VH-VL binders against o27280. Designs and how they scored, part 298

Target 1, 266 residues: o27280
Amino acid sequence: MDSMNVPEVLEIKRIVEESESVKTFIFSWDFRREVRPGQFVMVWDFRDEKPMSVSLIDPVRSEIGISIRRVGEFTDRVHGLSEGDLLGIRGPYGRGFELMGRDILLVGGGIGMAPLAALADEATARGMRVDALVAARTADELLFLDRLEAAGVNISTCTDDGSCGFKGFAHERLLTLEENHDMAAVCGPEPMMFQVMRILDERDVPAQLSLERYMKCAVGICGQCCLDDTGFRVCAEGPVFWSQELSRVREFGRYRRDPAGRRVPW

## First folded at step 11 (VH-VL)

Design Y30 (framework fv_acasunlimab)
Fold by ESMFold2-Fast, scan of step 11:
Structure Y30 (fold): chain C 266 residues (1-266), chain A 118 residues (1-118), chain B 108 residues (1-108)
Amino acid sequence: as target 1 above (266 residues)
Amino acid sequence: EVQLLEPGGGLVQPGGSLRLSCEASGFTFSRYWMSWVRQAPGKGLEWVSAISTGGKSTFYADSVRGRFTISRDSSKNTLFLQMSSLRAEDTAVYYCAKWKIGRAFDIWGQGTLVTVSS
Amino acid sequence: SYVLTQPPSVSVAPGQTARITCGGNNIGSESVHWYQQKPGQAPVLVVYEDSERPSGLPERFSGSNSGNTATLTISRVEAGDEADYYCQVYDDSSDHYVFGGGTKLTVL
């Protein structure tokens, strides 16, 4: 029996309120089961389970953190829990981010900053220079700024409404930033990631992008996490993909699927 | 056709210098990290050096650090390895190699023999 | 520095399955790549990211990676598969590419 395939019932050790809609749930973790930034776990509330990216990896304290945005019934119930309550955790699953070089650009939108916050910790611990472009609709929705600052990350912010930093979209802000990173990692809304990827490709910066929306099929059921053209499955080959892989996927950044599998434009 | 061409090699004396070149065609050279990998006669593969896409970050195996310099000219689709203070132990076939997803090498040059002897 | 260990040689009869191992501390957390090299030729990538195959390579080549051991599997071995095989990872802590010592596959 592989321990990664069996839910472990863990006590919520600490809860950090990141914003009005986002909380980070912290658990003790046995690091004999290695977890890397970009991987996800299945969170089970004893009624339903959902995939969640790991946002904190702390082997010194033997802790992991999982950041959850309130978006529906499951996340509403989980947000109602307190320190001391129990959740089931399975995993980790998926391909994590890979680091290379001396400097990295992180581009995160909304909750997409969660896996990138864990990556920032690893990159800075490795002695890498980290520049982060943190994007959100409003200043109140910018995530992990204090944590990134404490880690020594060079932060740029961008909000749609101009309430913090650059007024505009992430890709518009990116055009004003330094062009010569050794690599980049991107996570956020798919239309944002598509525009950012195009700019990074033109700048010759190799980029990794995380596609979290398809992780519902992590239990191995085919169909819902399968991408067009290449046959990639997020739970099997993702959620992290290199830009060279995503450029072969006609669906990426252009359309999504409805419940019947039909194409719907973004 | 995707290829890496290494036009020369040579015989040099210990303490001497030699510059290797690798010419890329059939792909967008400027978009990829590049490396040099060598193989001494009858021995295995040994990574030597790597360079980022923009050329500002360079990395070296401990055995060559301070003696070899990797560089690139993306306008000419060419990768270079400047070898200085050469030792008999540097005798090897030198391959240039193109980065692939996962930090692998998918395209290799044909190899150029460098012989360091008196 | 990170070290990859391969057996120096493996022998297999035509039509049988060859397995070449690559040992490394916690190698299951790395992406492992495999190269085939024939005498006088440059290496050829045969498996990347543990189990992916490059376009145009035979389906007979496959890979796996877990714990402390990665494995290259060659099914229905042919005489033309006789070569040296190398595993490779990238060591994040040092920014170094690391190759195994190589395994000579003999098909008799």
Scores: ipSAE 0.654, ipTM 0.830, lowest interface PAE 1.5, mean pLDDT 87

Design Y31 (framework fv_acasunlimab)
Fold by ESMFold2-Fast, scan of step 11:
Structure Y31 (fold): chain C 266 residues (1-266), chain A 118 residues (1-118), chain B 108 residues (1-108)
Amino acid sequence: as target 1 above (266 residues)
Amino acid sequence: EVQLLEPGGGLVQPGGSLRLSCEASGFTFSRYWMSWVRQAPGKGLEWVSAISTGGKSTFYADSVRGRFTISRDSSKNTLFLQMSSLRAEDTAVYYCAKWSIGRAFDIWGQGTLVTVSS
Amino acid sequence: SYVLTQPPSVSVAPGQTARITCGGNNIGSESVHWYQQKPGQAPVLVVYEDSERPSGLPERFSGSNSGNTATLTISRVEAGDEADYYCQVYDDSSDHYVFGGGTKLTVL
């Protein structure tokens, strides 16, 4: 009876090219089914189904957006679609970001800026002051800068190669920024998130982090979605976690596990 | 070992002032938002005020805004509530409470009775 | 302002299951927390983030949250579970913590 578990076939209304490797697909959405920043949907191309974070939430236009990076066969097929083509979408799933306070720091790496862009929209709409640290390997991989600027977000950038903004990693740039915030939200490669969380903990800033690597199971009944020391499941309890939860997980930011359960360094 | 201790309370006349304090022990006080929650005799829980970890952001229920001031001193691990222009309807047991995951309260003080009467 | 509605009382026989509801507009999109308060004592967190239990709490306490209703479920009820129960959310649009009016659970 729960309609969230049945894919709805939706028409691609608009496609925005965010970069050479990232596109945002925009769909009409019935907001009787609420969706929050940090939640994800299952995207079905009638062959395979993959979890994707919601990157745009627009109740005024009755639209949602889903940003997809081209990394394999499924995403290559989806990137080949045009306005007017159809995709199956079910959800939303997972716990979204939870806002508190008057100001927020967003720290995003690569495609991790997608859920944070939706969060930035909500935070600015609620009157929060938003500072965003946008990190990528190269300038061409920095995402959503125009959208963030249009929303009134205070933006800092860094790239690994120095092609835009600070030359270095997100956590190195964060160390040069001394403002304390009421809260922070972080999404990106796990090693980046671990280093950022460490700094935010030292600065007594409560943070939420989105762990996308465990979003394989959409139903929430999946042993594969467990974290090391705590036993909680990303698809059931995440993908967004408070830093107090993640600071107790030995695996976070340090290693992954192969199919045999062996530790593999990042 | 983890606790919030509220040493004060008392009887004050309408229009009077009183400062409550709450001392934290057994956890890193500076890492958490803190709140005051009150309960009038025989009534339910009512949130009063909250303060961010850095103390720069403070929040108040409409019923106390402009009359109460929340503050914190991380060097003393102490939370304060300065109450002014007290009214009979401010009579309640006041609890300090520590933020927890999901914006819950996991640790509560023992409660301090504040009676406002002539 | 956001409002949480609880029934004022619920009665249950020992060994049975008690269900205490917390109604709120689109409360399923919020994290709901539950507190137990016995006479003369401070509240105790019994369920947080809809369905999580603090360490040391009996597995008899569980929670759910969907649509417009969150529910605290206490299975195999014992006399010692008799208390007032409060639900709580954080309204991020106003930066207010919101409590329900409370439910008195009577055993027997």
Scores: ipSAE 0.748, ipTM 0.881, lowest interface PAE 1.2, mean pLDDT 88

Design Y32 (framework fv_acasunlimab)
Fold by ESMFold2-Fast, scan of step 11:
Structure Y32 (fold): chain C 266 residues (1-266), chain A 118 residues (1-118), chain B 108 residues (1-108)
Amino acid sequence: as target 1 above (266 residues)
Amino acid sequence: EVQLLEPGGGLVQPGGSLRLSCEASGFTFSRYWMSWVRQAPGKGLEWVSAISTGGKSTFYADSVRGRFTISRDSSKNTLFLQMSSLRAEDTAVYYCAKWGIGRAFDIWGQGTLVTVSS
Amino acid sequence: SYVLTQPPSVSVAPGQTARITCGGNNIGSESVHWYQQKPGQAPVLVVYEDSERPSGLPERFSGSNSGNTATLTISRVEAGDEADYYCQVYDDSSDHYVFGGGTKLTVL
């Protein structure tokens, strides 16, 4: 993997508009560089680079997809691109999700459904029964419902405003569902993940959670991309962690770090 | 103190049956997948069977499928392996083992010897 | 189905570095775990998730995993490191735990 740290300039083959604020960019990929759900790539627009989770992994078509939410200058520029335009892709980086058992619960919030959509494809191909709880602020922000349905996933939804499915937060919806899966995978806002993890722990369901913050070490620079008290480096050891690991981290679900390394509440 | 205790083993004749037990203490037993791993005298480790936290999913090595049954009782913090139609090739030290991060085995019992011989 | 291959034995002098390999098809995409077993004792987890160490284990034990080969590295080998070492993965396509055949480390 000597080419892993060198960006490949790839043509945008197809763009799928997932919502008003989210697009999936699809590229041809040489699967001699294997990609697993839960891993991320560095996306380079020839000015800046940012880590993005892989949302589609299709070895049959030789394609990967990267779903990007518009939240700042970099993502705004990338959203302005068209099919045929070029982006630099470096990676993959990080640990992928680790599957076990016959059934899995996916709990995703907003853009956190992106890596979980790739996982749903892998779990389904493996023969697992997949249930997904898809959460967002509004119905228009629920992602990948058509793709999950096409894959045979059993879907439950919730929105903060009640515009689709259960009215409330993901953890509130989870409390109303019978939960007995062999494992779970969770990705979304950190406060949501913390609440969901606590419920799954109480129900004796082993879970993996994806932390998307501070993946700077992946670009060959050292930063403060570590969790308090345990010293886990998200980019090197994550972004996917087992709930048992995160239960020992006081910072998880309570604080994040600003660029100066100062604690900032969620 | 975190422990897995495996009382009893034994000598059984070919075609016989034996139930192994493994008593857990020092951790919340119900939260973890559990497995049985065996080792024939002078040989390497061989995984035998695994059970999910709720006991609804069970998995077996091809060599024991249909002959062995894994089960658990969370009220007693106990893991079981019911062995039937025993063969000389099943002679081994049997270890119970607890799930660890990454699907490793982080805690092991001391092992119990099962000898299948006439 | 999935098969892990280890050399049956490795010999090192005290203070040398021992390297024990674990071969498997595309094993670099799996999480590899390593166990130490001394005569008459249960196995002990010494490396998990390719390169992580359990609490209390010396930093002389390290691991790596890439392509078709995972490696357990023991630096500054001591007589007390003499043992059998096993690698292990979880084959999620079959829900089977798979062990390598084991490597006997002899400290000369």
Scores: ipSAE 0.783, ipTM 0.894, lowest interface PAE 1.0, mean pLDDT 88

Design Y33 (framework fv_acasunlimab)
Fold by ESMFold2-Fast, scan of step 11:
Structure Y33 (fold): chain C 266 residues (1-266), chain A 118 residues (1-118), chain B 108 residues (1-108)
Amino acid sequence: as target 1 above (266 residues)
Amino acid sequence: EVQLLEPGGGLVQPGGSLRLSCEASGFTFSRYWMSWVRQAPGKGLEWVSAISTGGKSTFYADSVRGRFTISRDSSKNTLFLQMSSLRAEDTAVYYCAKWPIGRAFDIWGQGTLVTVSS
Amino acid sequence: SYVLTQPPSVSVAPGQTARITCGGNNIGSESVHWYQQKPGQAPVLVVYEDSERPSGLPERFSGSNSGNTATLTISRVEAGDEADYYCQVYDDSSDHYVFGGGTKLTVL
């Protein structure tokens, strides 16, 4: 009955190499099945299934894109695929970003820039002014700069090693940017998001943050998706949360849980 | 305790002006977008105006654009609605309301009655 | 202008399930919020983002949103649920809040 729970086998139409460790896989998509920035899909390689954020939503070309970082066995196998090969796609799942106002700040770290790239396209199409702070360890790991520039986004960069833009972390760069925005959207490593959220709260900028935690089930309630104190379930209620919701979560920015449920510092 | 208190309101003749205020307490007022929503006697809810956290972006329903001005003073935790060129059809209970959480109104004021009659 | 359509009234017996609809063009792509208003009182948020419940509200209140219709469902209806119910969306193309006309729930 739920079409979202049945994987559709799709042909890889095009592959874009974003960096040495990140590729975007592009598929034809029937937009009668709605997709919004901030939502995710389950990607099935006929052995394992993993959640991946949607990074491109292009109804004009009837295409959807999924950006995947090479971090383990599953992603290594997917990176070995070529145009014409098949993957199973189930979804979309989760709540997407919600836009409001005339201007937005995007703060993305590493692969977290993927869902924000899709949001940038929606925001610019809506007529918003978009400023993006793109952060990575090195210049070679900055993602989507050409795509953001083509979309009309005002870009600031920072790298840990200073190889491009500001030398330092995203929150340190944000402290040097004193522009006020109607809203913000943030996605990246949880410690980065915590520091960024604190600064945006001090500046009275309402923000949405995307959490990509362990997920056992994309459509249901499960223990791996729960956050401390509030009982939020990322796959059911997330992955996008307002900053005021996250400010009450003791776990956010301080520790995570391994597959056994043990607390692990960031 | 989270509250929105609306001490304004009153009776005004057509063509007149009136300023409504909404005083916030129990939350950090400056962090939230604010709106005015009205309800004419026996009628449904109608959104009137919204203002961003910094007050630089303002939005109005077509029925009030050019006649009403929304503003805020974060140092006083107060939201304002300056109403000009009032018409009989502006008669309503006016609520101030707080967002964002999913672009919903999670906290509402008690409402203040504005009566425009000759 | 975006328009939300609600039935003017719905009647249910105590203990039964009430369903209040909110119709809108492609409303399934929007986030729908629901408010309860009792006589002489300000509205109270009962469901937000299609299906989420604010803290302190009974699990009897739930929501769904798909295609051209969003639905507020109230299970095991009690006399105290008698009120006007309004749906609401935010039209981000115009930065306008849009309310439905309201539905009066009568508990028989």
Scores: ipSAE 0.588, ipTM 0.798, lowest interface PAE 1.9, mean pLDDT 86

Design Y34 (framework fv_acasunlimab)
Fold by ESMFold2-Fast, scan of step 11:
Formats: structure tokens, C-alpha cells, sequence
Structure Y34 (fold): chain C 266 residues (1-266), chain A 118 residues (1-118), chain B 108 residues (1-108)
């Protein structure tokens, strides 16, 4: 039997309020079913199912955490739940981040810090030096700063409005930071990731990027999971891609597709 | 044409030294981690050493640590392996290899035979 | 670091399917790569990231990876497929590339 395709009904053990719009839901997890940073699960509220990145992986406590931003009907309902309530969890799915080297740069925007927070924990446990650039529109939208600090991560921040750290965009802040990394991992809005990827490519830093917008099909091929030029399928081959895989995808950083398959500029 | 070319091989006395080189062409050498992989006569593949794109970070198999030094020169598109305190068990064909997606090797040199004997 | 275990040899008749295994603790959570090596030649990448195939390689080569075993499958085997095959992973805990011991495929 393929146990990954059957939802397990789990009790919400703890809820952490990360910001006005983001909560992390924590569950007991049997680590005989391994979870890696960068993988996602399908969260089922017994009415609808949505893909969510795993933001906490704690084998010592036997817990996983899933961070959810309030952006629509499903997420509004989930945000209304309390400790002790039940959710269905199916997965994990997708290819996670792959580590290499002695140091890593993390570049996260908004909720994109969720999978990178889990990666930061793994990288520090592995003995890597971790530098994180945390970006958001405003200071109150910066996520996981306390958790990253507790993990021993070197943190830089930037906000579009200048309310915390560097005033400007992630790629502008990155240009002022040291180039000394064996690899990088990037997750956030696609236009931000595109600009960051270009800088890392020019610096000859191998990078992995997570394309969360395509995580609507948990198994197999879906029209929204196909990328131009390469035919990549995010649910089968992603959501994490090496920059070498994305450099020739015309769509990446330029436009996305709506449910009807029409191009929508960023 | 994408290739890695290793010029020649060598016969070295035990305890001696030898430097291998690997010249890259047809791709942007500076963008990729590079490795050395060896194969003793009649035996399997054994990874020896790797170097990051900027050359800041180097990694070694336990069997060669402290004796071998990997380096790179991006201006010459060349990868080097400086071998010292050579032992009979270092006798092998040495391949340079280019990093590929997933941490694989997609391009390999033709191999350079290193023989350590008296 | 990992120890990858391969059978030392596999024999198959022309036109049949050959399966070469690569055993490793929780290898299903790693990306596994496969190389073909013919006598006197450098290795050639035939499968990477578990199941991806490099351009120009026959579609007869495929891969899978789950649990503690990765498998290279060669369908409709031809005499020219006779070679040594190696699996490989990257052990991120030690920053070591790890190769299996190799499997000699004999086509009889």
C-alpha cells in the first residue's frame, strides 16, 4: 500500500502566531516517514485540500510544523482552528533541498522563509555556517527572525519601506553582502527569486529555488505544473530546482499561468 | 565542444609527488564545482577530492586527506591535483569530473594513469 | 558516510530486461545517479536525480529510487549495453561523493 497517498488525521498540538497573517501548526509525526526541508504536504480540512511547505522538522520532539498564510477561504478556515482540532495531512511530496559545502546563503521573501527555516535547522545541525537574508514589504511581515537567531543563523533583513534593516528589495540588499558561499537556497515571490538567481549565477554560487506557485497537483502531471522550454513538472520534479535547470525557462520570473493556462505578467 | 582533457600520466616512486592537471573547454569552467575520481586497476570508482566554484572550499576522501591538494585556476580553465607522500595503493587512473544537477558528474576527462612503484 | 551496495554481476539475455540495484540506508531520500563504464573508457552518466536521463541516451535506460533501494533498469538489452554500472550519491553530512562497488552486466 502507498501510505503517502492516504491522509493521516492529526491533532493540532500547538499553534504559533508568526505574524498577523501567518500561523505555524505543529503536529506529532512518525519519522519512519521521512520529511526533508523543501518538501510539502497536502493539508486537508475535511472540505478542501491545499499544498503547504513544511516549516519545522524536529525528530527529537517527533514534530513537524506547517506555516500557513491567510490568503483565502481555505486558509481563513484553517486559521480559525484551535489546539486539539484535527487536520488531514498527506505526504510528504516533492524534492527537497540538497545541501553541499560548508556554508549556505538563504534568501527568503515573506512566507518563502517557511521552508528555509526548516532548511536552516538542518544546515546548522549539519555544522554549516548559515547566512540568511530575510525580506518582506514591511517589518511586521518579516518571518522567523527569533527562530533563525536561536538556531545560530547570521541574519540580514530588508523591507521595501525601510521599516527594518536595509530599505529596498532582496536583490539590492544581496549586492551589499559578502559573496563567500558554497551554495544558496532561495524561496519567495518569483520576481524576487529571478533577480536573486541572476546575482548568484554571476557570483558562480550554485543555488536551489523553490517554486511554490505550482504546488497545486500533488501527484503526476498537471497543466499548471509544466514550465515553458523544459516541460518540468513541479509536483514530480520540484518544487525545488537547481538554478542550472531554471536558467533556460522563459516563463521563470517573467509570467505565470492562470487556471485557464493564460499568461499573467508578474 | 564540451570536454575535459588530462595531459599524460606518470610513474612515481613511493613517497614521491606528482601534479595532475585537467583542462576544460566548451563550458564556463568557473561556474561548476569540480572533482577528482580515481579507479585502481580492476577496481571500482572512488571519489578523491572536490573544490567549490571559487576554490575557497576543498573536500577530500579520508584516504588522501593531508597528502593531496586540489586547486583550480579559472584564468586557465584548469583543475589541479597535487599529490604528495604517494603510496602503492594510490596507483589508479585519475579522472577529473564536472558537477551536474543533483550532485552528479556529467562530463569526465579521459583519465590519467598514475603508477606508484619502485 | 554512506556505503552503497551493488551486486557484483548481473547476467541477461539480449532483448530481456536487466535490473541493477543500489542499496543504501534511506537511499530513497537521496538523489541517485548511474554511470556506465566500458573497458578502457571514462564513465558515462546514464541516469541522474533518480530517474532523469541525459539528452541522447536511449529511452531503454530508466531509474527508480525508494526506501533503501535504488534501481537502474535497462529494457530490451543489447550486446552494446555490456559494461560496468556504478551508482552514486552525495553524502551531505561529510561532503563526500560516494560510489557503489559496481555491477558487471554480462549480455549472453
Amino acid sequence: as target 1 above (266 residues)
Amino acid sequence: EVQLLEPGGGLVQPGGSLRLSCEASGFTFSRYWMSWVRQAPGKGLEWVSAISTGGKSTFYADSVRGRFTISRDSSKNTLFLQMSSLRAEDTAVYYCAKWHIGRAFDIWGQGTLVTVSS
Amino acid sequence: SYVLTQPPSVSVAPGQTARITCGGNNIGSESVHWYQQKPGQAPVLVVYEDSERPSGLPERFSGSNSGNTATLTISRVEAGDEADYYCQVYDDSSDHYVFGGGTKLTVL
Scores: ipSAE 0.813, ipTM 0.907, lowest interface PAE 0.8, mean pLDDT 88
Fold by OpenDDE, second read of step 12:
Structure Y34 (fold): chain C 266 residues (1-266), chain A 118 residues (1-118), chain B 108 residues (1-108)
Amino acid sequence: as target 1 above (266 residues)
Amino acid sequence: EVQLLEPGGGLVQPGGSLRLSCEASGFTFSRYWMSWVRQAPGKGLEWVSAISTGGKSTFYADSVRGRFTISRDSSKNTLFLQMSSLRAEDTAVYYCAKWHIGRAFDIWGQGTLVTVSS
Amino acid sequence: SYVLTQPPSVSVAPGQTARITCGGNNIGSESVHWYQQKPGQAPVLVVYEDSERPSGLPERFSGSNSGNTATLTISRVEAGDEADYYCQVYDDSSDHYVFGGGTKLTVL
């Protein structure tokens, strides 16, 4: 079924406070419109529109969840909303994650855990063994730990300040783990993903990585989210890419485009 | 040059065993899932088996489960298919195939004929 | 098991456009790949992930996928395009790679 291109006005059913800066907004969803972990939707607050990853997919309850981190004016407004309030949702868009094998590794940083949490649910439902490396700056910013644990995920935590789990960055923690998996899914700060990808490549672990870029149309027309050299559109060919695809993308882990289209280093 | 070479085919009696090999060159073999796909004479393509990069996970078509075993040796860049309890319906050209993104197969061997007949 | 349905044969005149269909239940939600196989040769990937072309493939080959039908389109067909074409998906529910029955393209 084709993605919805016109925003549907939906009522916020529930709001889950994941952390001080992250909330999950839950909506009723018609699953005749399929959605996959790793895909995103455009969220419209009737003033502005932003792409957000789907973090919860619940066909039983006919619900989806969108996790949003408070980072600017748009997200400030959204975080001010209450249950019963309305948002416009269009999508889903983009390429989601593919599951391969019997055991998978998830590596997530900050809000990057949002799509990975949805992936974890699918993987565990399929009977796969799931290891998750969850990274954040501090313990208070670690996301979805209880949810992942309840799903049967084996969790390793990593914090920059050492307030929980391994003290250091995700790629450093990964180096201390010896086990290889059938595949990996990665989402978080791009510098983190870049380092993690290198390690996984060296270990011959197929990896998928979800990129974040500024998006306007979400349908591959405006070019705002185009990646240098390849011409990949994050909204159309991504946001999930295989490591072999990203190896062709010069800007990956090095710089991004700002809203004006200028290069901005990470 | 990227290629897959498949020796090991031949004639075998029903109930017999045969081991196929596939040698990879021109790419980093250890980084890719590998599969076997077969084609009976005058028929279409049928997936047979797949193996993960590290060999930890193996998958089989229902038609061959319990009879065929897929394995790999990264040190030799070689994929194997051990076939046992062979049946007439196993007669086919067997291809080894390299995994590509989206679970496609971008590199194929030339194929080796396995004939099961009394 | 998941089933892909292809027409057994398609005929086209040189220079015309050939369209080969692959039917499957909600196939539009799957990644469809296409292979070309000439007589006595191994299959060759011509389209992957519905519409992507491998390096070296001419732009004449294109793919689309929506609803219950994926389509391989070959524009400006040449005599050399005569071959069998197979669609393929991965069925997550059964952990099987699934091929269509194949379509013989004849260039008249």
Scores: ipSAE 0.892, ipTM 0.940, lowest interface PAE 0.5, mean pLDDT 95

Design Y35 (framework fv_acasunlimab)
Fold by ESMFold2-Fast, scan of step 11:
Structure Y35 (fold): chain C 266 residues (1-266), chain A 118 residues (1-118), chain B 108 residues (1-108)
Amino acid sequence: as target 1 above (266 residues)
Amino acid sequence: EVQLLEPGGGLVQPGGSLRLSCEASGFTFSRYWMSWVRQAPGKGLEWVSAISTGGKSTFYADSVRGRFTISRDSSKNTLFLQMSSLRAEDTAVYYCAKWYLGRAFDIWGQGTLVTVSS
Amino acid sequence: SYVLTQPPSVSVAPGQTARITCGGNNIGSESVHWYQQKPGQAPVLVVYEDSERPSGLPERFSGSNSGNTATLTISRVEAGDEADYYCQVYDDSSDHYVFGGGTKLTVL
């Protein structure tokens, strides 16, 4: 079967407003088509198609959730939809997060908490101790705190402006947290992920990081998904990478590439 | 240069004890989970034990639980397997192995033969 | 715990393609790794994360993983490929590394 490469038109069952700029769209899902935390789907509004990480995986209710931040024309149109409206979904694509050990640290920035919320559900169901460091610019942009608390996650927060928790950046907050973990998972703005990765490497904590900036080609045949120096294609080989892989990528955390392939500073 | 060296091995009576060691060189030992994998004569590979980077979490195959203890000393780049209450079925070549991407093993020791017989 | 099933042996003529299977319930959702072991030697990683090759290994070795079966494919088989091959996954529900029983590849 080629069901993953053909969009299925699904009805929006429920919409959860996570913040002023983020909504989670919930769909009925047939779990004969497996979905794992860290994977993404292509969301089609019948004009454009964009990759979105899966943020809720609920086999008991037969539902998946896709959390979308308002950042441009496509996401503005999707945010304008209501329960009962239709979207095309194809996938899932990419490798999911891989768990190991008895405890895990999740470090999420902004919308990066979306795939980590799904991972937190899986990790707690597996019996792991889960600690989450949730970072955002302001308190209103901290995501999934209630869901993480309901899952039994130990939560630390930080905001750039100090409106909730530690005042400062995720990596600054991480330096005040002493406990070592068997592994970590990180998702958020690339500069934040780079700083966090360096601290975890120093502490000998193996980490997985989710890179979403190169998900323009869902089938992995497009050169836009390639990373500098390594030849990795994020949509085919990612978006989740072990920190050992990313330590060899010169551009990670330092610059990005526009659609023309030019270096653009952060 | 990247290497895992396993000195020794030996012959032990049933019920006896033996400690295996594995010294790492050419990479930063402290950054990686480590495992022991064994292979009985003419048989396949069987995972025995694993240890997290900081040594706080240890895992064991059901066949060795309560009898074997894995440990590490990052200051000496050395992995250990303390074997006690040895049985004839523990006779095998024991390999230390380094964690790799996807939870694979990329670097293996040369293997240390442990024979348990009377 | 989780069980991986491999055929005990596979025979192939030189220049042909050998396919070694590794069966497991929903193994397509796991990362599968493959090892080559020649007599008297330690195992060598030949495929990791389903389809990735370590640097320095021949392109003749490839892997796939879908549904309930992962496959190691060795194209244009050479006499030097004769060895035992093992698949391996990590069972995250028990924190156990699991190996298949091994397949002896005989080059006729």
Scores: ipSAE 0.799, ipTM 0.902, lowest interface PAE 0.9, mean pLDDT 88

